# VHH binders against q9y6x5, part 93

Target 1, 379 residues: q9y6x5
Amino acid sequence: LPPKLLLVSFDGFRADYLKNYEFPHLQNFIKEGVLVEHVKNVFITKTFPNHYSIVTGLYEESHGIVANSMYDAVTKKHFSDSNDKDPFWWNEAVPIWVTNQLQENRSSAAAMWPGTDVPIHDTISSYFMNYNSSVSFEERLNNITMWLNNSNPPVTFATLYWEEPDASGHKYGPEDKENMSRVLKKIDDLIGDLVQRLKMLGLWENLNVIITSDHGMTQCSQDRLINLDSCIDHSYYTLIDLSPVAAILPKINRTEVYNKLKNCSPHMNVYLKEDIPNRFYYQHNDRIQPIILVADEGWTIVLNESSQKLGDHGYDNSLPSMHPFLAAHGPAFHKGYKHSTINIVDIYPMMCHILGLKPHPNNGTFGHTKCLLVDQWCI

## First folded at step 24 (VHH)

Design mb7
Fold by ESMFold2, fold request of step 25:
Structure mb7 (fold): chain B 379 residues (1-379), chain A 125 residues (1-125)
Amino acid sequence: as target 1 above (379 residues)
Amino acid sequence: EVQLVESGGGVVQPGRSLRLSCAASGFTFDDYTMHWVRQAPGKGLEWIGNIYETGSKFYNPSLKSLVTISRDDSTNTLYLQMNSLRAEDTAIYYCARGEITWKRTGEYQIEFDYWGKGTLVTVSS
């Protein structure tokens, strides 16, 4: 009777939303399970990198998904949301669904988690949905629960991804109490639907469920723009990624480009690759460009253009506004236990333990999550 | 049936001001982001700016000091105030409804699903 795990992500769910808004369904989920109040994610605090860090246990420099927009100078390949299917980008790591479904009598299922519709190491999730943002949460959940109940070999690891509250967070900003309350209430209703569906199908008592997110959200403003066109001519560099961490590939002398950018704004740090702070674990991959620009919290880097964003993420991973939460329920987890913090890379070895999988080499520390688990000695 | 009807265009002298109106019907106006877009003779479409249902305003930086967008949800009317008009501002001015689609990367795209017929503004001495 192999253990089963459902990993759920609500994109852009900032940890302190739990304290500042009402979540009757999520709070009931937590009451009967565990909560990690803050998860320290990886730099840069963007969607693709952090979702891959959850399922590999690796820093971005180690798994190779270093941003939502990337360039590889050797192969001349580009990565973007509309161009994310080349296994080249994903093959520097082995995600948990690949390891899981290669075990005897096991398969994996996915409803739109980043990377699950790509054949990574020539292996694609056994059951998956191609990414399509127009597919409702209900349809994603119906597919996942059908696969959990009806597949041979059985689905033992499943993922479910949802775009909110990230999309609304970008539109309104996290400080818009009225609109974010409406958005977050809808998310809580979806969590209620999830739990109800699992109970009705007889899955709830024996399925481990993790509800987490990749990052938070900070408030932006049209009064906090950094215009690169005021500091440097476009002809001197290739722009690989823009905001809030810009990736700059110099076309001329690197030192000249650096010097033009260094004093562009007091609200932006400019790093040569070798000078990127060690605490970011963001240096040792060829996909990290020779110069990066890191905006201060709430500042937006632009190219003499407007930005529609009133909220954003991608900033320094030490910022509490960038941190998600983690909640979990199921036979592997304690009931009513709250834990202050873990690192997002710690989720992978914990999931491997729950599933009885041998983890690949990773940056997580199993000891950080031991107190969440009923089968571990927690002193 | 969604309808957007611009008015207030005409011939104006350089340096003058002009206010355009857009009357909206057939949808719940106060739930939607509204846009102004223009097309000069022989040119492509140029986005002027938009205003969210919340009242938040965003402008093309090249036009920001010259224009103001406002809305009156009680009359379902979108406005464009233009100041210090120049010959290069001669264009057809369109009112548009545009859905903003937010991608999982935080990128967005604007897809205009309904357009007015436009109102011609000619800046001529």
Scores: ipSAE 0.683, ipTM 0.875, lowest interface PAE 1.4, mean pLDDT 94
Fold by ESMFold2, fold request of step 25:
Parts: sequence; C-alpha cells; structure tokens
Structure mb7 (fold): chain B 379 residues (1-379), chain A 125 residues (1-125)
Amino acid sequence: as target 1 above (379 residues)
Amino acid sequence: EVQLVESGGGVVQPGRSLRLSCAASGFTFDDYTMHWVRQAPGKGLEWIGNIYETGSKFYNPSLKSLVTISRDDSTNTLYLQMNSLRAEDTAIYYCARGEITWKRTGEYQIEFDYWGKGTLVTVSS
C-alpha cells in the first residue's frame, strides 16, 4: 500500500526539444504514461529556484531560494553553487522529502537534487549523495535503485538529478541542431537505461516516475551583449548576480543607481523592487535585491563584454523557450494522455497526493493536475 | 604527448599585421577549445581569446579590434591574425588548450591544461 515516487530532472530540457529531436526511449515512456507539453516555471527561470519550487510548491519569494547567487545583508552570508549547504538558505520552506521521511515507516533518497544534501529543518534526506558533478548518471542511478529496493524503512520518495542538457545548451545554444541532437540522443539513452533498470528490478509497474526539468534554454550571441561597465561605475553597487537577471545592491542612494542604469540598454528592463511586475511573484523576500535588471530574451548582461555562453536561461517565465516539460508513468497515472500545460508549482500538491502526504501551504493548484491521475475525476 | 608549437613571431613595424600559427599534436584537435594568451614584458598573462571546436570565437574586449582567431582542423593548426600592431602589443604569445567546466548554475570556469613555449612578437620602428 505504500505508494512510491521517483522524481527525475534533466536540467535545461526545453519543452519543444520533444518536437524537434528524436527521443525513442522518452517517447515510449510518454506513450505508456502522461505528458504535460509545457510547464510554466517560476521567475527567475534558474536551476536552484525552480528545483526548490518543484519540491515545495512555492514561488521563489516564498521559499527563499530566489536565485543561483544570493546575499543576505543582515547575516553577511553568500549563496553560490560552491557554497549552498548552509541550512539558513533553505529553511524558509519544507521540501516534500522532509515531510515524507518524517512519516511512520518511510524514508527518502536523493541522487543530487538541489538541497537534498542539506539538513533542512535539521532533517537531511535519509539516503543521499553529496553533490559532485563528476559522478556519472549510471552511479547516481545505481544508488537510487539500490535504495528503492533495499532500504528499511522503505524509500517511498526518491529524486534523481542530471546536469544535461543544460551544460551543453549553454555551450552550443538550442539552435545548434548538430551538437544538440548528439547531446539529446545521449540523454534519451540515459532514459532508456533508467526504464530498463526499473524493469529488471521489478519496480516498473508499481513505482510512479516523473521525468521533468526546471527550465528551457534560449539562443544567445556575442552580438547581443549588455555591458554594465559602460553605464555605471563598480563603486556604486555590489553585484549579487549577473545574467540574465542582475541583482544590484546599491552602495549609494538607490534612486541614483537606478537612474544610472535605466537607460543603459533598450534590451534590458530595470526594476526597483516595488516595481517588479506582480505576475512574477518576485518581490516579497529580503533576498531579492533593491534593483534587478532583466535582459530581453537572448541578451546577456556582461561586465567585460565577453561571455562563453551561446545559450542561457533565467528570463521572463512567460517565454515558451524557458518552459520545460513533464512526463510521468506509474500506477497513479493514466496511459496515453497528453495535457497542454500546468504551472511548475502544481507538481508539489500532485506529488503529495500520490504519496498520501498533507501538503504544506503552497502556491500550487491540485485541480490543474487531476486529469493526469487515475484516481481523480477529470472535469 | 600533447604538443603545442607556436611560430610566426618576429620584429614588425607599428601599424603592420602579423599572423601567428600554433601546430598541435598528441590529441584530437577537433574536439578542443583552443586559446591565445600573451605576456608583455614585466606584466602578467593576458587572455586574448578562444575558439570552440565548433568555430565559435570569443575575444578579450580590449583586443577584439586587433585580432582574429581561426582554426584549420585539417592541419591541426590554430591561428592568430593581428592587425594595426602597436608597441604595447610586444609580448610573448602562447597557444593554450583549455577546458570549459559548466556548473549546474550555468556558471563556467576555464582551466588551461597545456601551453606552448610561446613566440616573441616585437613591435618597434
């Protein structure tokens, strides 16, 4: 009776890659399960924030992971990829693996999903891998499947994270069909390996599996750079995050800094915190800096006028290029059903339902995902 | 054994052009990002630019109008074309191989693992 769920993220998997590239293994997965063609993610459309939104059902302003780079002025703490383990950053929300493993006769396992190697509310995932990008997908899969099959109390919720196609998307850009087709074929092979391993272990028919992503990717160019050093002296601000959403902490009067930046480029919107569009749900957290700069799609904010990126993400979450997909298979899900769109925050209450967990207060709407589930009336 | 051998240096008058070559061997040249770096007398290393295996090019903004990087994968050769040379462009010019490490945040880091011995360019009248 204990339902089980494996949540898998392939970082930077743009929704329309499914239309534009061949995925025999993923398409077989979808054929026997469900597809959500577009998932509207949260602003900013970055890795740490969106992975935490999936597992908390919260907008970034509410869960506190508001960017991949953050600064807290009161404590003087910095958050970055290499400095992400302080529970201070994560404690503004309760992720689903914490709630799950606090239930009687349940544990949670994690292969590198952001936050799973952190003791959030003094609770770390029951089984986990410390983040290390050099660990192969095969080793991550071996650990996850071993924990799903051989743990006491049983692992009922597991996460698996992989860095591609995000890394290659940054390097080549999504429009490089030659290189991206090679990258995406490798990812489809990994999905084939995942499904085959679950079948060999006897898990396939009774494990619920979600394959999703945090965001998409848009094409960038050396011809689409916004040079901040041309507009404002470094001495007037502290740069907390750069591109495509820059986070600016003024060192002088905020209005003076704003005025120096507002005409910097026609391809960049400059917002005082209180003027950030309400539809972003990106205002009500002290970690959001007093001024943010939001580049237009495909534009890159730089200091030195050079960037190695030919693809990027973090842009306005209304952009289809920023949207991932969601596919799912298992006893909780219909077979052969396609759904147009959900919000990324809707995934959390759906997962809580599948696992029989009471969701914490969140921004998701369970009704948006009812049509995916066999035990719900789809109206 | 990875080898990078620069050539084409010498004495050149201000305002003139010069093309440097870097012959690569001991690795699959077509698979690697290649870089040019220089060191002026009494100064530290200055990155000039790089070129991906795909042909995409990136330049130090201070040098962008001076230089063009290209590669010929059929001859395993990296090139640096320099135009309108100035006395301040006097330096040892190095060919380097460097890998770009991409983080889950989208940040990246460039690490140079092999260097040539350099070729001296002297710009004087």
Scores: ipSAE 0.692, ipTM 0.882, lowest interface PAE 1.4, mean pLDDT 94
Fold by OpenDDE, look of step 24:
Structure mb7 (fold): chain B 379 residues (1-379), chain A 125 residues (1-125)
Amino acid sequence: as target 1 above (379 residues)
Amino acid sequence: EVQLVESGGGVVQPGRSLRLSCAASGFTFDDYTMHWVRQAPGKGLEWIGNIYETGSKFYNPSLKSLVTISRDDSTNTLYLQMNSLRAEDTAIYYCARGEITWKRTGEYQIEFDYWGKGTLVTVSS
């Protein structure tokens, strides 16, 4: 039988939650599988970029989803949560579900993973749900497992996405132990439901399952704000994305805009596009705006508006608070093995290997995940 | 039945302070985020601020220096303290129950599900 893989994302699950809270279901999952304690995600550490990096193995500059909000100056198109359905934004890369879908006697399924409800390179998963935040995890789980179990051609790759604990992290802040404990318990229960469902269907022993996340969460405060309106008149630029990484499109001379912003706050770095640090791999794409502002951890860039975020993400991807985890279970994975760190782009070549797919050119390193896999030598 | 009843409104001179109260009933008050909203004559609704069930407070930046929101969960009461009142603060003041809804992109919106009938505050000499 062809190998099967289910990729699950719990949005905004910070890696150290595993150390600070109890996850009986997830821990059991890990005990019978593998854990990567920290996954270094891509910059910007936001939902759309990182989810697409997971499934393409590419940095943002390469796959073209460079933020949750984007603007293309040539076509004058905008990308946002409410406007993400144009293949124009996605077609700079080939996600794994498309690669899988195009294989003979295979099909892909998706439950609300970013980009899965868009035809990319004229290909869409055979089974997918249009994104709808109102749809319960249960319903998503039921659909995805049904497709994994009963489809023809068989679903060999599936994705499942859930919005928590990200939303709660924003609301409460990650340092709210009481509320986050409640939220994370629910997440663990959902993992329990997932495992139970797979067992009930007889899929558990043969299905490879990866549980991961796109980013973590850092504590914010109303006392740590950077007000751009104090530094520059908003008539001088167009804001494409705001916090914690602002994308600035100047309406006047770029240098003038830069000069007005460069000393706006000691807690914010201002980069011309060509001066963006190489380590971000966030330079070589036209969708990256001429100026970006990067707030320090825990600082929020605002206009003359209030922010109700007590937690946020999108900061420097070297920050531990931005890092998610990866757990996996199935015939491809060892049991009881823990690994310290991988890069988020490393997940793609691993998944391709598991599925027997030829990977597209990518930024991942298969060697980083070899120790997780039973068929590989780990030195 | 969910009920929100504002009180404390009236006529007040400029420069004075006023505290509004909102008595909540018919629901578990301490589980909900509560809001103050006002509507001046001939104007639209203006969000003043809110207080989470956790006690976290957020304000309209234009009003932050003039208002303080608090809650007493033991009495199911929401408060709005207003200082240094001006003529432009004349409005009907509403308390509302509401939640913050979050998108996967981190954007959020405030949603209200119940409103009080409001209390009129008139600031005049």
Scores: ipSAE 0.853, ipTM 0.933, lowest interface PAE 0.6, mean pLDDT 96

Design mb7
Fold by OpenDDE, fold request of step 25:
Structure mb7 (fold): chain B 379 residues (1-379), chain A 125 residues (1-125)
Amino acid sequence: as target 1 above (379 residues)
Amino acid sequence: EVQLVESGGGVVQPGRSLRLSCAASGFTFDDYTMHWVRQAPGKGLEWIGNIYETGSKFYNPSLKSLVTISRDDSTNTLYLQMNSLRAEDTAIYYCARGEITWKRTGEYQIEFDYWGKGTLVTVSS
């Protein structure tokens, strides 16, 4: 039988939650599988970009999903949560479900993973759900497991996405131990439901399952705001993305806009596009705007308005608070092995290996994940 | 049955202060985010601010300096303290129960599920 892989994402699950809260179901999952304690994600540390990096192995500048909100100056198109269906935005890369789908006697399935309800390179997953946040985890799980179990050609790669604990992290902030404990308990219960469902269907022993996330969460405060209106008139620029990495499209001379912003706050770095630090791998794409503002950890960029976010993400990808984790179980993985750190782009070549797929050119390093796999030498 | 009842409205002179109350019943008050919204004559609804079940408070920036929201969970009461009232503050003031809903992109919207009948505040000389 061809290998099967289910990739599960719990949005905004910060890595250190595993150390600070109890996860009986997830711990059992880990005990019988592997854990990577920290996954260094890509800059910016946002949902759409990082989810696409997981499934492409590419930095954001390479796969073209450079933010949750984007603008293309040539076509005048906009990308947002409510406007994400145009293949134009996704076609700069080939996600793994497309690669898998194009193989003979294989199909892909998806439940709400970013980009999976869009035909990319004229290919869409054989089975997918249109994104709808109101759909329960149970319904998503039911569809995914049904497809994994009954499809022809067989589903060999599937994705499952869930919006928590990200939403709650935004609402409460990650430092709210009481409320986050409640939220994370629910997440653990969902993992329990997942495992139970797989066992009930007889999939558990033969299915490879990866549970991961796209980013973490840092504490924000109404006392840590950067008000752009104090530095520059709104008529001088168009805001493409706001916080914590603002994308600025000047309406006047770029240099003038830059000069008005460069000293706006000691807690914000202002970069011309060509001066963006190389370590971010966030320069070589036309969808990156001429000026970006990067707030320090825990600071929020605002206009003349109040932000209701008590937690946020999108900051420097070197910050531990931005890092998710990865756990995995199945025939391809060791049992009871823990690894310290990998890069989020390393997941793609690993998944390709598990599925027997030839990977597209990517920024991942397969060697970083060898110790997780039973068929590889652990260096 | 969920019920929200505003009180404390009336006619006041400019520069005066006023405290509105909202009595909640029919639900577990301390589990919900509560909001104040107003509607001036001939104008649309204007969000004033909210207070989370956790006690976190957020305000409309245009009104932040003039209003304070608080809650007493022991009495199931929401409060709106208004200071230095102006003629433009004349409106019907509503108490509302609601939640903040986040999109996966980090955008959020305020959703209301229950409203009071409102209390009229008239600021005039």
Scores: ipSAE 0.879, ipTM 0.946, lowest interface PAE 0.6, mean pLDDT 96
Fold by ESMFold2, fold request of step 25:
Structure mb7 (fold): chain B 379 residues (1-379), chain A 125 residues (1-125)
Amino acid sequence: as target 1 above (379 residues)
Amino acid sequence: EVQLVESGGGVVQPGRSLRLSCAASGFTFDDYTMHWVRQAPGKGLEWIGNIYETGSKFYNPSLKSLVTISRDDSTNTLYLQMNSLRAEDTAIYYCARGEITWKRTGEYQIEFDYWGKGTLVTVSS
């Protein structure tokens, strides 16, 4: 009878979509559970880093997944969406599914959550799907619910990942009401399907469910481009990541590269690694390059080309447009409670509490989530 | 069957303007991103730009001041307006349909699944 938790992410679900669009199914889910209206995520506000922060409770500098594209100068290894399976990248932290399945009489299941198809510390999720974006939400949900119902040892922690509304947010931008309404309605229907499936299988009453996201989305434009080729010759640096946080590995004296870039655009901040603002918690990892460029909200860094994106994320994590939400339902959670904000790193110690796991050292604060939980005093 | 038929090519004087058309059939034109691509003699393919089903337009920066892409969904027609033509604009101009696949990282890939036969534009005196 151990407690069970399903963690669901809809990628790129900006917190204020809840206010600006209709979500009958998600609103019913919230009404019967809890809502955190905005979650302050970690810098950079990108997919892989923030999904790993949720499951480790760590800032990116501490868990080592510091971007969607990375380079390690010592090993000469590259990380990308198509090259993400080397445990080297993931082994600087222990995600909650590893801790969970190493307990007696427990398993973990995963449908596409970043990192769950990697053997982290020689431990891969007990049940998992190799990442494949063509697999439907229905198939992901069917696998997860089958594993939650029919596994020995029992699956007590499960993750489910879906690519929308991020993909459509990049294509249309968050301000395209007509197209985003259609996209977000489809997502609400998927949430309705999720809840209905859990009810039909008898899981709904005893399963804790968290629905959240990794980041938001801001409007971009072909009128807001920063052409890096206009400021600096390619031969002076290696480009590790481009936009909206460019990662620059100098090939010449780094002060010379910095000086060539610092006046490139008034819409871009240029930081030497040691000068990156402390509030980003984005400095103390070898995978963070010697120079980073941080575009202002809605600006895109390019290499003398256009970008097909009308929406993007990765910007300063103080921006409300970068913030997702969190909703939760289940025996661990109050009913009908709304909370203003938590930090995304707070989700990990809360999940450890729900599951009865000892958290690894982390950056989260359990006290920030106490008001969501029935077994805690709200202080 | 998907068909893309370019027209409006020919010989044109430097400094003049020219409008190319692409008649589309065999698919729901309103649902697709459409592209213009050209190939100068002895050169590789050069992407000119595209237009989303929503009307949003994207251009090769080197050509942006010289070209305009538009679409008319009521006639299933894609257009390329070219201005101030130069000898270097001599090329075969292709209309293409390209699927954009969006990855979880926000990266994308464009795959051109159907091409027209092209229309030759020759800019000469």
Scores: ipSAE 0.702, ipTM 0.888, lowest interface PAE 1.3, mean pLDDT 94
Fold by OpenDDE, fold request of step 25:
Structure mb7 (fold): chain B 379 residues (1-379), chain A 125 residues (1-125)
Amino acid sequence: as target 1 above (379 residues)
Amino acid sequence: EVQLVESGGGVVQPGRSLRLSCAASGFTFDDYTMHWVRQAPGKGLEWIGNIYETGSKFYNPSLKSLVTISRDDSTNTLYLQMNSLRAEDTAIYYCARGEITWKRTGEYQIEFDYWGKGTLVTVSS
């Protein structure tokens, strides 16, 4: 039988939540599988970009999803949460579900993973749900497990996405122990439901399951705001994306805009596109705007001094607060093994290996995950 | 039945202060984010501010210096303290229950599900 893999994402699950909160179901999952304590994600540390990096193994500059909000100056197109269905934005890479879908006697399924309800390279998953945040986890789980169990050709790769604890992290901030305990308890219960369902259906022993996230969450404050309006008039630029990494499209001379912003705040770095640090791998794409602003950890870039976020993400990907975790279980994985760190792009070649797929060129390193896999030598 | 009843409105002179109250009933008050919204004559609704169930407060930047929101969960009461009132502050002031709805991209929207009938504040010499 062909190997099967279910990739699950709980949006905004910061790695150190595992140290600070109780997760009996997730801990059991880990006990019977593997844990990577920290996953270094890609810059910017946002939802659409990082989810696409997981399934492509590419930096954002390479797969073309460079932010949650994008603008293409040539076509005049916009990308956003409400406008994400144009294949134009996704076609700069080939996600793993497409690769899998094109194989003989295999199909892919998706429950609301970013990009899965879009035909990419003229291919869409045989089974998928249109994104709708109102759909319960239970319904998503029901569809995914039904497809994994009854599809023909068989579903060999499936994705499942859930919006928490990201939303709650934004609302309460990650340091709100009371409220975050409540929401994380619910997440753990959902993991329990997932495991129970798989066991009930007889899938647990043969299905490889990865539980991960796209980014963490850092504490914000109303006392840590960077008001752009105090530095530059709004008529001089178009804002493509705001915080904590602002994308600036100048309406006047770029240098003049840069000069107005470069000393706006000691808690914000301002980069011309060509001067963006190489370590971000965030330069070589036309969708990256001429000027980007990068706020320090915990600082919020605002217009008109207004924000209701008590937590946010998108900051420097070297910050521990931005890092998610990865746990996995199944025949491909060891039992009771813990690993310190990998890069988020490393997940793609690992998944390709598990599924027996030839990976597209990617930025991941298969060697980084060898210790997680039973069929590999750990060096 | 969910009820929100505003009180404390009336006619006041410019420069004076006024405290509005909103009595909540029919739901678990301490579980909800509460808002103040106003509507001036001939104008649209203007959000004033809110207070989370956690006690965190957020304000319209245009009004931040003039208003303070607070809540007493023991009495299920929301308050709006207004200082240095101006003629332009003349409006019907509404108490509202509302949730913050987040998109997966981190954008948020305030959604109101219940409103009071409002209390009229008239600032005139």
Scores: ipSAE 0.882, ipTM 0.947, lowest interface PAE 0.6, mean pLDDT 96

